# Designs tried in a protein design chat: VH-VL binders against a4wlj5. Part 2

Target 1, 172 residues: a4wlj5
Amino acid sequence: MTCYKLSRRRDLFAFPYPLTVWRDPPRSVEVVRDFVESYDIRHIYTVGDVVTRNFLEYGLAPTSVAVDEKTRRGIKVEGLGLYKRVIRVNNPPGYITEEAWAAVEEAVEGGVLIKVDGEEDMLSLAFIKLAPPRSVVAYGHYLGALVAIPVDWYRDSILRLFNYLEQCQQKA
Short names: E, the ipSAE of ESMFold2; O, the ipSAE of OpenDDE; V2, 0.75 times the mean of E and O plus 0.25 times the DockQ between their complexes.

## First folded at step 1 (VH-VL)

Design N4 (framework fv_nisevokitug; at its last look DockQ between E and O 0.05; V2 from the best seeds 0.00; counts 0 for: pae E 8.9 > 2, placed apart)
Fold by ESMFold2-Fast, scan of step 1:
Structure N4 (fold): chain C 172 residues (1-172), chain A 118 residues (1-118), chain B 108 residues (1-108)
Amino acid sequence: as target 1 above (172 residues)
Amino acid sequence: QVQLVQSGAEVKKPGSSVKVSCKASGGTFSSYAISWVRQAPGQGLEWMGGIIPIFGTANYAQKFQGRVTITADESTSTAYMELSSLRSEDTAVYYCARSGYSYGFDYWGQGTLVTVSS
Amino acid sequence: SYELTQPPSVSVAPGQTARITCGANNIGSKSVHWYQQKAGQAPVLVVSDDSDRPSGIPERISGSNSGNTATLTISRVEAGDEADYYCQVWDSSSDHVVFGTGTKVTVL
């Protein structure tokens, strides 16, 4: 896929997405589990260290995960040994690099841990674009909420945000 | 089994608002989508919008955007649809319906007749 | 706007087969649901996800979906099958539930 970067309209990415859960764990994970069970969701993807840790800790193992390569703020994620395929990508803040797209293409098949050198947040958009039917993509909102996106319901609406991204040719 | 029970018939004047309720029993309220579908006399089914109570965010059909508000109260297992700026063409039976992920409506309320007349 | 087109009416003799079509571009890529509505009653889901029958729906009622046409088939039609029938999909491009125009089935 092509490289994308955030434009000067960064304010457009500061608003919450349609589905936001303002509950602390384990309740936030229980909400997503109830949704997964009720709607026969088959794939779960998490982006971010905190959301990935919470899902693994409270028994809702994601299909594939994307986490920060470097330990930040002392956050440790147990259970990453479930993901036998490890892909390391370089993804500067505000970008979705070509190597990040390639990693997500592989990760949607399952069993993949993407270790991001840089910022993983934007990879949630790549997962939303590439996920198969009956998928949920979950990530942390900067205000502390869990965002869970049922892909079949909101893919097209959320991907309109790509209209505010600029194409790039950056190489890692 | 799952049952959806709606509030009773309403007669409203043009320009007013109406709020219809839909109380769910038997099964999980919070994780299922509740949609509102209306049917004008002798006409077909028209989707207005829906909500998943646990997420608290509603999605609206373009035609009703700005006039309809869909909410849910998880403590009472009740969904609501409020339609403002009523016109005579809003006269219809309003249904709540529960759906799974693919938006197949497996359970329906009995319907609420809203009549808009002066 | 994505639109589901149905014939306005279908007439069928008792014991014969009624077929109701639901037409739209690339509808075969979507999950199609079918509803039966009798006068004065709420709709009832009779086929979900193209071809699945909910509990309590007779096996005489079946669905299929491919290409540009979804079809509801009612075999060995009975007088009690007289009703309006609606197809329905979720259109992800508009984030919208779309209902078909409806078909009135009359058993002669």
Scores: ipSAE 0.007, ipTM 0.533, lowest interface PAE 11.0, mean pLDDT 82
Fold by ESMFold2, look of step 2:
Structure N4 (fold): chain C 172 residues (1-172), chain A 118 residues (1-118), chain B 108 residues (1-108)
Amino acid sequence: as target 1 above (172 residues)
Amino acid sequence: QVQLVQSGAEVKKPGSSVKVSCKASGGTFSSYAISWVRQAPGQGLEWMGGIIPIFGTANYAQKFQGRVTITADESTSTAYMELSSLRSEDTAVYYCARSGYSYGFDYWGQGTLVTVSS
Amino acid sequence: SYELTQPPSVSVAPGQTARITCGANNIGSKSVHWYQQKAGQAPVLVVSDDSDRPSGIPERISGSNSGNTATLTISRVEAGDEADYYCQVWDSSSDHVVFGTGTKVTVL
């Protein structure tokens, strides 16, 4: 898959797409759990240290995860050692690099921890594009909400955001 | 709704093995820990170990290390517990249970009575 | 290893309040779950994560957790509350589930 970078309409990438849960943990994860159970979701992918911690802590283990492992305000993610396959990628802020695409392509099969040197936020788009049916991709909204994208219903809508990305060549 | 259905009761001789199945329906089988908890007659609950199916490896209570094998088959949504070198003290009801919020067990199987008698 | 201690029994008259304790060093730092088990039945989760009630559990059953003690409180006890009650934690340091020793609640 080709390197992409965010170029325009950044407001569309910040839009709180459904499902957006404006509740503090643990209630935010409870809402997603209820959704997962109600719609027989088989795969959960989390992007971001806080989201991943909240899911693992409250007993809803993601199929695969992407984190940067930097301690942002003392964030600690317990349970990452459960993922036996670890892939390390470089991914600058606002990018989806070729190695990030390759990592997500493997991660959608399950059991993968992607450790991102850089920023992992844009990997949510890669997960949304590549995830199999009956998947949810969850990430944090910068205003504090939990966003959970059920790909069966919202993949096409979210993938329109690729119209606002530019192709790039990853620098060594 | 989520259901956990276990295999039927078994009568075993000391020194043999037993394998109990736990079939899950509903929900996301691969993402939830399935634990095995036993209860001897008149006694309390005792955790034996558990597995998160997507990871394929199990974690065991110290007491059962070397005697218990816990596995999961994602294609059939079924977890298994095999206890070897059975003793009369292993007579118990064996439950499977699914992890809920904060690793509590929100769903339990109906239990499988295993009787170990010469 | 980490152990959760409960009183072996609690006797309570109908309409009164039963309190079941679960003691361990610094249990207040852990998420405590409570199960009700009636004779011949599988356990049922009645309180999760210290104080949350699963769907279908009446408001008269509640939990709290601080310091070295978690407590399950059953207000306005009914005959149907007669059961064994267990507390439980996940101990991340050992990667083990730990159940309490169990408390038999007898409704007089």
Scores: ipSAE 0.011, ipTM 0.593, lowest interface PAE 8.9, mean pLDDT 85
Fold by OpenDDE, look of step 2:
Structure N4 (fold): chain C 172 residues (1-172), chain A 118 residues (1-118), chain B 108 residues (1-108)
Amino acid sequence: as target 1 above (172 residues)
Amino acid sequence: QVQLVQSGAEVKKPGSSVKVSCKASGGTFSSYAISWVRQAPGQGLEWMGGIIPIFGTANYAQKFQGRVTITADESTSTAYMELSSLRSEDTAVYYCARSGYSYGFDYWGQGTLVTVSS
Amino acid sequence: SYELTQPPSVSVAPGQTARITCGANNIGSKSVHWYQQKAGQAPVLVVSDDSDRPSGIPERISGSNSGNTATLTISRVEAGDEADYYCQVWDSSSDHVVFGTGTKVTVL
């Protein structure tokens, strides 16, 4: 897939999308659990070390995860043995590289740990785009909230954000 | 602090079965993979298989496929490894281990010696 | 099957640096973990994910991984460092955890 970079209207990408939970764990995870059960969600994808850690710690096992390899080095996320495939990708802040796209394509099938050199934030959009039906994509908001997006309800709206991204070439 | 406590030493006859337990405490059990690793006297570490309790699914090393059964009881936070059709070469210390960051095993049981002799 | 090759033994004088290698095709693309095992004890994770150091592990112990070789480095070696050391990866193609052959480190 094509490389994208964030260059315009950064404020739109910082907006809290439903479901936004302003509670700390374990309550935040419980809210997501209740949501998953109520709507019969089959797949959970987490983007970010903290979110991944919290989900695993409090009894939710994401289908696949994307974590930061560089900036979070030395901070252990326990429970990653759940996953059978590890993919390392280079993804600079504000980008979705072709390499990252390929990793997410595999990850939506399940059982994948994506280790991101750079920043993993934008991979949430990639997961939203590629996730199968009955999926939730969860990530941390910069203000501390947990964001969980049911893709069946919000995918089309979220994908409009791609209009504010620019096509790019993958950076080394 | 997470601890893995295994059952005691076993002495078995060839052809029999052994079941070793591994009780976890001090942390979450369901969302962490538990593996079994054995070590014959004077030999290296050998992975046998693992289970993810929340999924209830186990995977096994090809060498032990059909002869080993790994299970987990979430209510007691205990994992089990049963090895059947025991042979003398199965004499070893058997460890349970919990996967941590990037599949590394950050917590280990104390080991269980299984001796197979006629 | 994916196999990890280690030297069977490494001898080092106190205060010197010990280097233990773990070789395999394109091991640099995998996460390598290292374990220390002293006689009669369970293994202890000393390096995770190529170069991360678990809590309680001294800074003298470090790891690196690139190409076809991962390396565990123990600087300023002490008598207490005498042990067996194992590298380990997860092989996705076979869905197996794979341990290295092990290296006996002797402090002279």
Scores: ipSAE 0.159, ipTM 0.735, lowest interface PAE 3.2, mean pLDDT 90
ESMFold2 (binder alone), look of step 2: mean pLDDT 92; pTM 0.948

Design N5 (framework fv_nisevokitug)
Fold by ESMFold2-Fast, scan of step 1:
Structure N5 (fold): chain C 172 residues (1-172), chain A 120 residues (1-120), chain B 108 residues (1-108)
Amino acid sequence: as target 1 above (172 residues)
Amino acid sequence: QVQLVQSGAEVKKPGSSVKVSCKASGGTFSSYAISWVRQAPGQGLEWMGGIIPIFGTANYAQKFQGRVTITADESTSTAYMELSSLRSEDTAVYYCAREYSSGWYAFDIWGQGTLVTVSS
Amino acid sequence: SYELTQPPSVSVAPGQTARITCGANNIGSKSVHWYQQKAGQAPVLVVSDDSDRPSGIPERISGSNSGNTATLTISRVEAGDEADYYCQVWDSSSDHVVFGTGTKVTVL
């Protein structure tokens, strides 16, 4: 594999098991809520405007969120005032920049809104790597599904992807 | 070496059920997807469904939904595929396959296959 | 409902190049895997993630994936390359694994 294929990794963020949800809200949020309650999940991180909006609208407030700066201006997302720390980062498609990585290091502690100028989807890998135990990272798949990753069960599989991404960033 | 060893050939009557086992040895069982893929005589590969054992929930191809059940027992490192309401069209070799550690939902370790023959 | 279409057969002379296509809408955005299956045997993974070669697979076998077509290329074909070949993706829209229709490669 080589770095020029990194932008095609959107399909690799969707898992057929356990929590890939092909349903509109509120059912998609209900599935994650049921999992959170059943497995005593303590932290929820959302990446993406639609996923973040849906979680806030249907009462499953994330610990921290990452959203597209452009979309947030165009469509009002109620409930973002919950996140007192606002961090702005530049993150081009297929990358996790150093500033984006540092923002996620802050965001795993909670109460952070990361505003991404560029593409936010790759930040889900950073959240999966850095999240504390009993965390779920949720993001929207490019084909419209909600993907929720319980990090305790799936972190090692995702770390393989992160190692490829980090290696490719050095050569890019 | 990681191996998948399947149960032996079965001959079944129409309307019955068959349950095929797939025992993993020598490596990680719980965190990698195990899929069931069948191949009718002279036909191609057909995905039936799969499971990641640690989660315990299975996904099924639409064609088999309602007739197939895929389960996993982490304590014995064994996956199972049960197909009910058998008909002659279900005569096929049934494979289990484990996710490749260096590829996403690619399968590098395959069982030897189990021939299920449904007498008409 | 996502389907991967392959030609049913490809005939190639020893020493020449065989090309097997795998067609689907926007397949270039997906990771494509390729399997070789010889008569009476389980499939063998020969290409993963579009172009990566698993250990033990000869350099003559390569893959590419762009737009609506993924391609498996077998250079300097040998008699031992005669087999059925299948492409495969994970389809996020249906939440399942999809195999191609298969291509029988005959070395004449």
Scores: ipSAE 0.006, ipTM 0.503, lowest interface PAE 12.6, mean pLDDT 80

Design N6 (framework fv_nisevokitug)
Fold by ESMFold2-Fast, scan of step 1:
Formats: sequence, C-alpha cells, structure tokens
Structure N6 (fold): chain C 172 residues (1-172), chain A 121 residues (1-121), chain B 108 residues (1-108)
Amino acid sequence: as target 1 above (172 residues)
Amino acid sequence: QVQLVQSGAEVKKPGSSVKVSCKASGGTFSSYAISWVRQAPGQGLEWMGGIIPIFGTANYAQKFQGRVTITADESTSTAYMELSSLRSEDTAVYYCARGDYGDYEGWFDPWGQGTLVTVSS
Amino acid sequence: SYELTQPPSVSVAPGQTARITCGANNIGSKSVHWYQQKAGQAPVLVVSDDSDRPSGIPERISGSNSGNTATLTISRVEAGDEADYYCQVWDSSSDHVVFGTGTKVTVL
C-alpha cells in the first residue's frame, strides 16, 4: 500500500455513496440489518465511533471496526471487547497513511479494532478497496446520515474516487 | 431506462440570460452526473460543465466560468443550466446528457433532445 | 489544453469500410467513447470504453485505442451511417470532458 491524501476535491470524499439512511437509531440499524439479511451479507465493517456504537448497541456486530481516539477519552462504546486484535494508527485529516492501509489489510480478516489518532473517515475507502465479497462498509455521512456500501455492487464506482487522491511524498 | 427531456427553444437578446431545464425520468437521478454540452450551428460538441446532484457539486469548463451556473433539484429530478451575458456566438443547441454513476469519466447515455437558444437583436 | 484531433471528413462507398481516427498524446492510456450524430438529432453513444458496444449498436461498428490514436471502424457501410462522429475522453489533470473536433462521414 501507499500513502494517499485527498487533494483539492475533499467534497468528493462524501460521494458517491449508495444506501444513505436518513434515520436515527434504532431505525437506521434496522434498515442495514434488513439489507444484510436480505442479501446474505457476511462481513460488516464500520468506520466512526457513532456508527460503530449504534451497530453494537442495536445488535448488528461488525466484523471489524475503526474508531477515533475519542473512545479512549471517555466516550463510551460498549462491545469493543469483541475485537481481540487492537491496532493503533496515526492518520491525519484527509490522509490514508501507510500504517492505516496495513491496519485495514489486517482488519478485513475480522476481529480487529483500529483506533485512529486523527481522522478515521478516509479508512472507509480502504475498507471498500480491500473488503472480501459479500461485505458492507458503513460510516457516518458528514450531513448526519448513515451510509452503508455493499462492496460487491459499488466497489468500482467508489474506487474511482482514488483518481482524486494524491500520493504522499512521505509515508505520513 | 432513463430518459432526459429538455425545455423548449428560446430566443434571447444580447446581454440577457437563459435558463434551460433537463428533467430525468425512468431511473435514479441524484447519483449520476448530468453534463451540459452545446453545439453552435455547423460546429462540434463543446462541454460546458456538469453536476452530481446528490451534493450539488458543479464543475465548469474554464471558457464558461463566470457566465454559466449548473444546478439540480433532486425533488423534481431536474437539472438546470443558466448562461448569462449572452452574445450572438452563444447561439447553439444545448444538450443535457447523463454521465456515469458518481463521476464524469464515463460515457454519456442518454442525451436530451436538445434546446435551441438563439441570440439575436 | 488536451485536444482530440479528428479528420474533418471521410467519404466512403456503401459496403466499404470507414475508419475515423482520434489523435492525442498518449490517448491509449485513456478510455475513449464515441458518438454518432445524425442531422437534426442528439448524439448517440456507439462505442464506450474504447471498444464496448452499447445494446442495439450493430457489430459492424467497432473501436480500438492504443498509443496516440483511437479509431472508430465502420465496416460494410450503409447509407444510414452517414453522420458526424465524435470521440470523447476525460482529462483528469484539468477535470474536463474533452470532445474531438468531429468527423463528417459521407456515404456516396
């Protein structure tokens, strides 16, 4: 993997993401659960502490999770003990660092909690690239919605966003 | 299958503005790019810009920056192109065309029927 | 600015093969799309992603793209193929859709 930084077009990070759910929990989690059950999804990855907390609280445990370091500062996310492999990465806003890519490569295997010092949002793109078939990647949209991406249907469309990422000169 | 229907022909005075509409039907609207392409009489195709409706992200060709505004109304599945400070050389058929899901890299299919804008005095 | 150059016209007899070129530096690294436009009508996609044919487009229309030249080939030409043809790419360096200069195909 290599270091990526979202260039001038940060607005494109939020697009194109299908299955945008404009509902509060538990209804937002129920919509994703129905999709997971209806389409026989085997792997769920969440990026962000709020989406991860909601999935765990309402009974849709992700395969692996990425949360920001705020969870370490007393913001409670119960159920993180399910993830026996804990990887801490530094990831500045707008980057996907080499260590973040390596952590996601391990996390797609399952049972991993990635704790991100910095901003975790861009790791959703890494999960979309690396996730196995029959996966959903879920994250919180900056406008307040839940976004759930079925990887098999949308991987290629979303990975076109990598055309707008610049390789870093340094690894971080 | 998606169909694009544009507003009717317009005759405008130099210095005025024109706003052309493009209504999509028969599919999803918000996640597909809508581009505007014009063609002056006897001339080739010229890209003016496009929009991805879900985020209102408009991208404009340098030649038209400052004069063109592209917008979208997701509730009515309609895209708009407004061109201001009209000159006689703006006389052209204006097309909307649906691009790829979430980006501008793909092909255009379908195309609207075109709107003739005539600028005369 | 990145420019796609096409010959302004191509004349071909019925049953023969027409070849329309689209030239630009390293165009073979890009995905080229082709449109057919008949008089008084909107353009119609005839080739996508260098060589893919949309549903409903005859097999006698094909595309290729390598090096500095993309080519649209129309074999066994019919009167109904008389039209203007345009190539198109996305130029990522400028975030710009670029159309070719256009080629008028006349079937004589």
Scores: ipSAE 0.000, ipTM 0.472, lowest interface PAE 16.3, mean pLDDT 81

Design N8 (framework fv_nisevokitug)
Fold by ESMFold2-Fast, scan of step 1:
Structure N8 (fold): chain C 172 residues (1-172), chain A 120 residues (1-120), chain B 108 residues (1-108)
Amino acid sequence: as target 1 above (172 residues)
Amino acid sequence: QVQLVQSGAEVKKPGSSVKVSCKASGGTFSSYAISWVRQAPGQGLEWMGGIIPILGIANYAQKFQGRVTITADESTSTAYMELSSLRSEDTAVYYCARDWGYSYGYFDYWGQGTLVTVSS
Amino acid sequence: SYELTQPPSVSVAPGQTARITCGANNIGSKSVHWYQQKAGQAPVLVVSYDSDRPSGIPERISGSNSGNTATLTISRVEAGDEADYYCQVWDSSSDHYVFGTGTKVTVL
């Protein structure tokens, strides 16, 4: 897919979206689990070390995950051995690189751990675009909330943010 | 700990315009949307529109299309609502409110309200 | 146009339970938020996402949402609960926030 970068401030994707949960685990994970059960959600994708750790710790294992290559601030995520296919990508802050798009394309099928050298936050937009029906994409808001996006209801509204991304100039 | 402080009461003539301000302090102004909600005397709450300041995107209720303009200035953390072609039916308290989930959310912090009176 | 219908008034004795309904077709598929407004004051969020209670809101206040009716329940009512109450949803078909018609709760 095409490389994208923010042409405006990178905090665009940090907006509180539908199902922003201002709860500490396990309650935050319980809210998402209740939604998954109530609406017959089949696929869960997490972006970020903290949200991935919490989902795994409290028994809501994601279909695929994206985490920081270097485990920023020494945060360790147990349970990553569940994801047999590991894809490493370079993704600078504020970008969705072509290799990140390709990794997400593979990750929506399940069983994938994407290790991001750089910043994984923008990959949540790639998951929202590419996820199959009956999916939830969850990530951490920088102000401390859990954001869970049911893609069937909110894909079109959230992808309007792509109007504020520019195509990257590729090295060649 | 977010606080929204609005400009003072206004008395306007029919056919004129009014511009109300809403200054945010505490929290991160650019991370949230600001909506405007009005309440006529003895009546209920009515959403007029809102703006996502960082994107410069404003959405308006159909009833107010063409008469309302909502803007924001991130440098001063201030949102504005301008309503033109005022009628007596526009007499109301106008509130700004923090809209943390613009397309699905709720209003967690409200300004104190600005009374706009439209009379001849 | 999607409309949220509330009873105009509810009277309740101190220590008893007040129930305020918010009715609309298939409202159980939407997230309902509730606001309390005291005379001369701005509204205050008291319930978010059907049943979540914001920090500082008493445990006596709770919410539920199912089918065609959302309900705000105030148990062990106190004089300070006297206020107007509004439900609110987002209507995705019109890209519009919708408020209920409002209910005045009187503690007698």
Scores: ipSAE 0.005, ipTM 0.483, lowest interface PAE 13.7, mean pLDDT 81

Design N9 (framework fv_nisevokitug)
Fold by ESMFold2-Fast, scan of step 1:
Parts: sequence; C-alpha cells; structure tokens
Structure N9 (fold): chain C 172 residues (1-172), chain A 123 residues (1-123), chain B 108 residues (1-108)
Amino acid sequence: as target 1 above (172 residues)
Amino acid sequence: QVQLVQSGAEVKKPGSSVKVSCKASGGTFSSYAISWVRQAPGQGLEWMGGIIPILGIANYAQKFQGRVTITADESTSTAYMELSSLRSEDTAVYYCARETTVTTYYYYGMDVWGQGTLVTVSS
Amino acid sequence: SYELTQPPSVSVAPGQTARITCGANNIGSKSVHWYQQKAGQAPVLVVSYDSDRPSGIPERISGSNSGNTATLTISRVEAGDEADYYCQVWDSSSDHYVFGTGTKVTVL
C-alpha cells in the first residue's frame, strides 16, 4: 500500500492546470459536457462537494465521486443515492492515506461514493494516476474555479507532481 | 502584461513556404493555448489551427491539413505557423492569439492577440 | 459544415441600441464568444461564454444565447463602437473553431 504526504511545496497542488474553468454553473458544467462529448470521454470523476453538487445538479453525473463526510455550513449535495457503493476514509489535509488510495482503486471501477473524514482535495491526484483511459477528473480550485483534467493528455505531466510528495509512514 | 509580438511582413513566390513567429512576454507561455487565425483583404476571420505547448499537440482546420504546421518552443516562449505550397489566395494578415485564461483551446475565447503579419503571395 | 450567419451590416444612431445576431442550428447548446475589430487593428474579445465581459469592457456591451440565435447587444452606442463584430464557437462535429460571417456596425 502507498501513503503520500505533500512535502515542501504545498502551492503546487493549487497550481492552475490548463483545463481550468473560471465560470459559475451552469456554464462551467456545460463546458465540461461539451468536452466530454467532443472527445468521447467515458469516465468522469469529481473530487469536492461543490464540484460534485454542480455536476449532479446540471445533469453531468460522475462515474464516481469523493466528498467531505461532513456537510459544510450551507453546502448540501443531492443525488448521492446514485452511488450504491459507499466507502468511508480518514484523510488528513495534505495527505493521501493508504485507505484513501485503496478507496480510489475501487472508485475508478464506477458507482462509488467516497466519504472523506478530513480533506478530499489530494485524492484528485490519486484519481489522475489510477483512472482508465478516456477519463476526466474534476475538482474545485480556490476562488471558486472548476479544474477538469483529461487524463490521457495530462497524466504524465501531472504525475511529475508526485516528485513533491513524500512517502509517509501511517501510524495505524 | 501579456503581449504577443509577431514577425514582420513577408513577400513570397507561389509554391514556396512561409514561417511566421509569435513571441509571448509576461505570464507563463506553456499554461495557455495559441491559435492562428488569418484574414484575407476585406474578408472575415478564418481559424487555421492551434497548439497547447505543454502537450506538444497541434490541431488543424481540415482546409489546411497537410499544408500547415504549428509548433512551439517553450525555451523562447515562441509559437510558429508554417504554411507550405503557397498560392495567391493565401495573401492575408495572419494573427496568433492566446486562449482565454488557463484553459483548453477548443471552447474558450481568444483574449490576447498579436499585431498580425501580412503575407503577400505574388509572382 | 457548421456555419454562423450574421447580418452583413447594422446602422445605429448615437445613444441608441445596436443588436447583432449570430444564427445557427442549436447554437444555444454551444458557448459563443464575440470579437470587435476596428480598421487596421487585431480583434478584441468583448464577450466570452455567451454573456461574460472581460475586464475593461463596458457594461453597455452584453450577450445572450438561446435556441438558434446568439445576440450581442450594444446599448447607448458611441462613435468608438464602430467596428466589425464576429461571433465564434467550437464545432465538435468538424473539430474546429467557426467564426461568423461578420457584421459591420456603422454609427451615423
């Protein structure tokens, strides 16, 4: 099993990717839908409450989703009943724990809701590494932007960010 | 802030080729897409193709497939458009343009444009 | 081939409203961008994503997109608005950008 921790360059996780959409829904979701249809994308994975809510609300249901176990004040995600397999994981901020990594290995098959106790953002990197061909991984960026990563085009470039992650030793 | 500066005007013979450059300054070159758009005298805008430098992947309009080559050199922050087998109807102003913000070239608007390069094809 | 049809010209008096249409089958399902081009100059993006204004573009300029028609609206027209205007979309069926035929706006 692997365990990763963000090392010295935390700002690199907030690095703007080429497929950053600076628009509010429904247009942000429409842009991703157009891309999915134009490039024959088969799998969509969302990481984060806001991005998942917007995709479900505007009719672009992800293959699998990762969300915060606790609803933040004012944020409620409807439509999660679509995902019949529910996996709960602990994942502190700045980590990809062994249990989170294992959950993503299951989730790439589809139909999975990962509920994260802690911070889910780093799981987007695990999805980029593990997703099958013809996948898009989408997550929220600071300032309310949506980032959508076509895995086939960006996997190798994004995985170089793993050079800034450290192997961690999980206590239990 | 971000500017695109193109190479100077060219006069070419039919059957030759032309290579136009587009140098970006300010900001990160590789985080944007660059499109090439031409405009014949008194006519409208026509998309030729574009490149996402970090991918090294170019996409071309079908009309120009086989005649146009779009490349980028990240070390000099310069994009290039080469058009071969020139004809008199290729006489036009050629523009390079950056796609809006940091995003994909096929859906977003072109927010920064070069000044244009006049290419004249005559015998 | 997907084609964006614009009226070739629009004449408008100062202070009035100019409306420029961009027509195509089901254009409302696409994101429309609008460019302004003044004589001897490169185009300038004035509306992106149907209705968003880039920084520095006045509120007098707005856009909409629904069904088979996208519209660029210029209210309280000024002499400086005289230009050619182009709409643009990405056409996934042909894998390329499509520009509209262009509309010359004359302020008289």
Scores: ipSAE 0.007, ipTM 0.494, lowest interface PAE 10.4, mean pLDDT 80

Design T7 (framework fv_teclistamab)
Fold by ESMFold2-Fast, scan of step 1:
Structure T7 (fold): chain C 172 residues (1-172), chain A 121 residues (1-121), chain B 108 residues (1-108)
Amino acid sequence: as target 1 above (172 residues)
Amino acid sequence: QLQLQESGPGLVKPSETLSLTCTVSGGSISSGDYYWGWIRQPPGKGLEWIGSIYYSGSTYYNPSLKSRVTISVDTSKNQFSLKLSSVTAADTAVYYCARVGYSSGWYEDYWGQGTLVTVSS
Amino acid sequence: SYVLTQPPSVSVAPGQTARITCGGNNIGSKSVHWYQQPPGQAPVVVVYYDSDRPSGIPERFSGSNSGNTATLTISRVEAGDEAVYYCQVWDSSSDHYVFGGGTKLTVL
């Protein structure tokens, strides 16, 4: 139900966060799997084509995923048939639109594939806000690293980044 | 203009180890999110994947060949290699090296021209 | 172990449309690649990721992938299209780069 727009401080969303993994797959996925098993994580959410592909390929199937709708340039994600509910959203770069937010609200329940026309990166913040306890949200860093956020440990710290997002108005 | 070139002996005796090297030019093995693999084709038969390697050393092998296959990578020489042990006449084939992958970008598959390896006494 | 099934041969007249199928359980959830191997030559990719073409491959070549069947379609077939065609997927559950058995296209 809430639209957010990335403010002038776009640089704040580009920095690595806790549990940044600078290893190539499959080892990057193994690090996350070890964490999931050790800390009894119940839900995994991936945002981005590369991270979703790697999790599915190496046997750590996410609870729900968000990917680029136009995944036709050499990064086609296999295994998306696991997600029976498909939601298509428009989400311009630097925004979290109301339709994207509503899709994430549904996706935290599981079994959802969100196909994003535009940029999906900012949806990781929506997942961090809305995910149930014992969740991990994983996304790709622009420098090629995997970022995995245990929601129970980092939710409040990361939600302070919403102070740098402007609430936008969507036309009725 | 990525190019891959197979090299190694064209004749191997039964029970010995087949060793092949793939030399990569026009690109770096340590760059990008790619697997580098070996595929073979016995005369008059179909294509059979042998295995693949990531530049870090992570490997995947065909289950039917896994006990006999080792693939390794040398990023300093921009090469990757295949060793297939205990060969028999059934291992006679054209052996191809290839760049395969799921990373970003179009047309990521590049194959070498292939090298015929005959297993005979 | 994942298996891809192709018909062993397909015959078509010049100028007609050839369709080569690749059957696999839930193959629509996987990325299918198609290789053309002319007699005595190395395989060349003609379709990537279900439906994408490498530069230099004519638009007569197209692909589709849904459910349990992927299809390579070659329209306005020419004599030079005679080759064996292979489909290929990565099966993450078995960690296997799987090839189909190949389909020999004959242009009569």
Scores: ipSAE 0.006, ipTM 0.472, lowest interface PAE 13.6, mean pLDDT 81

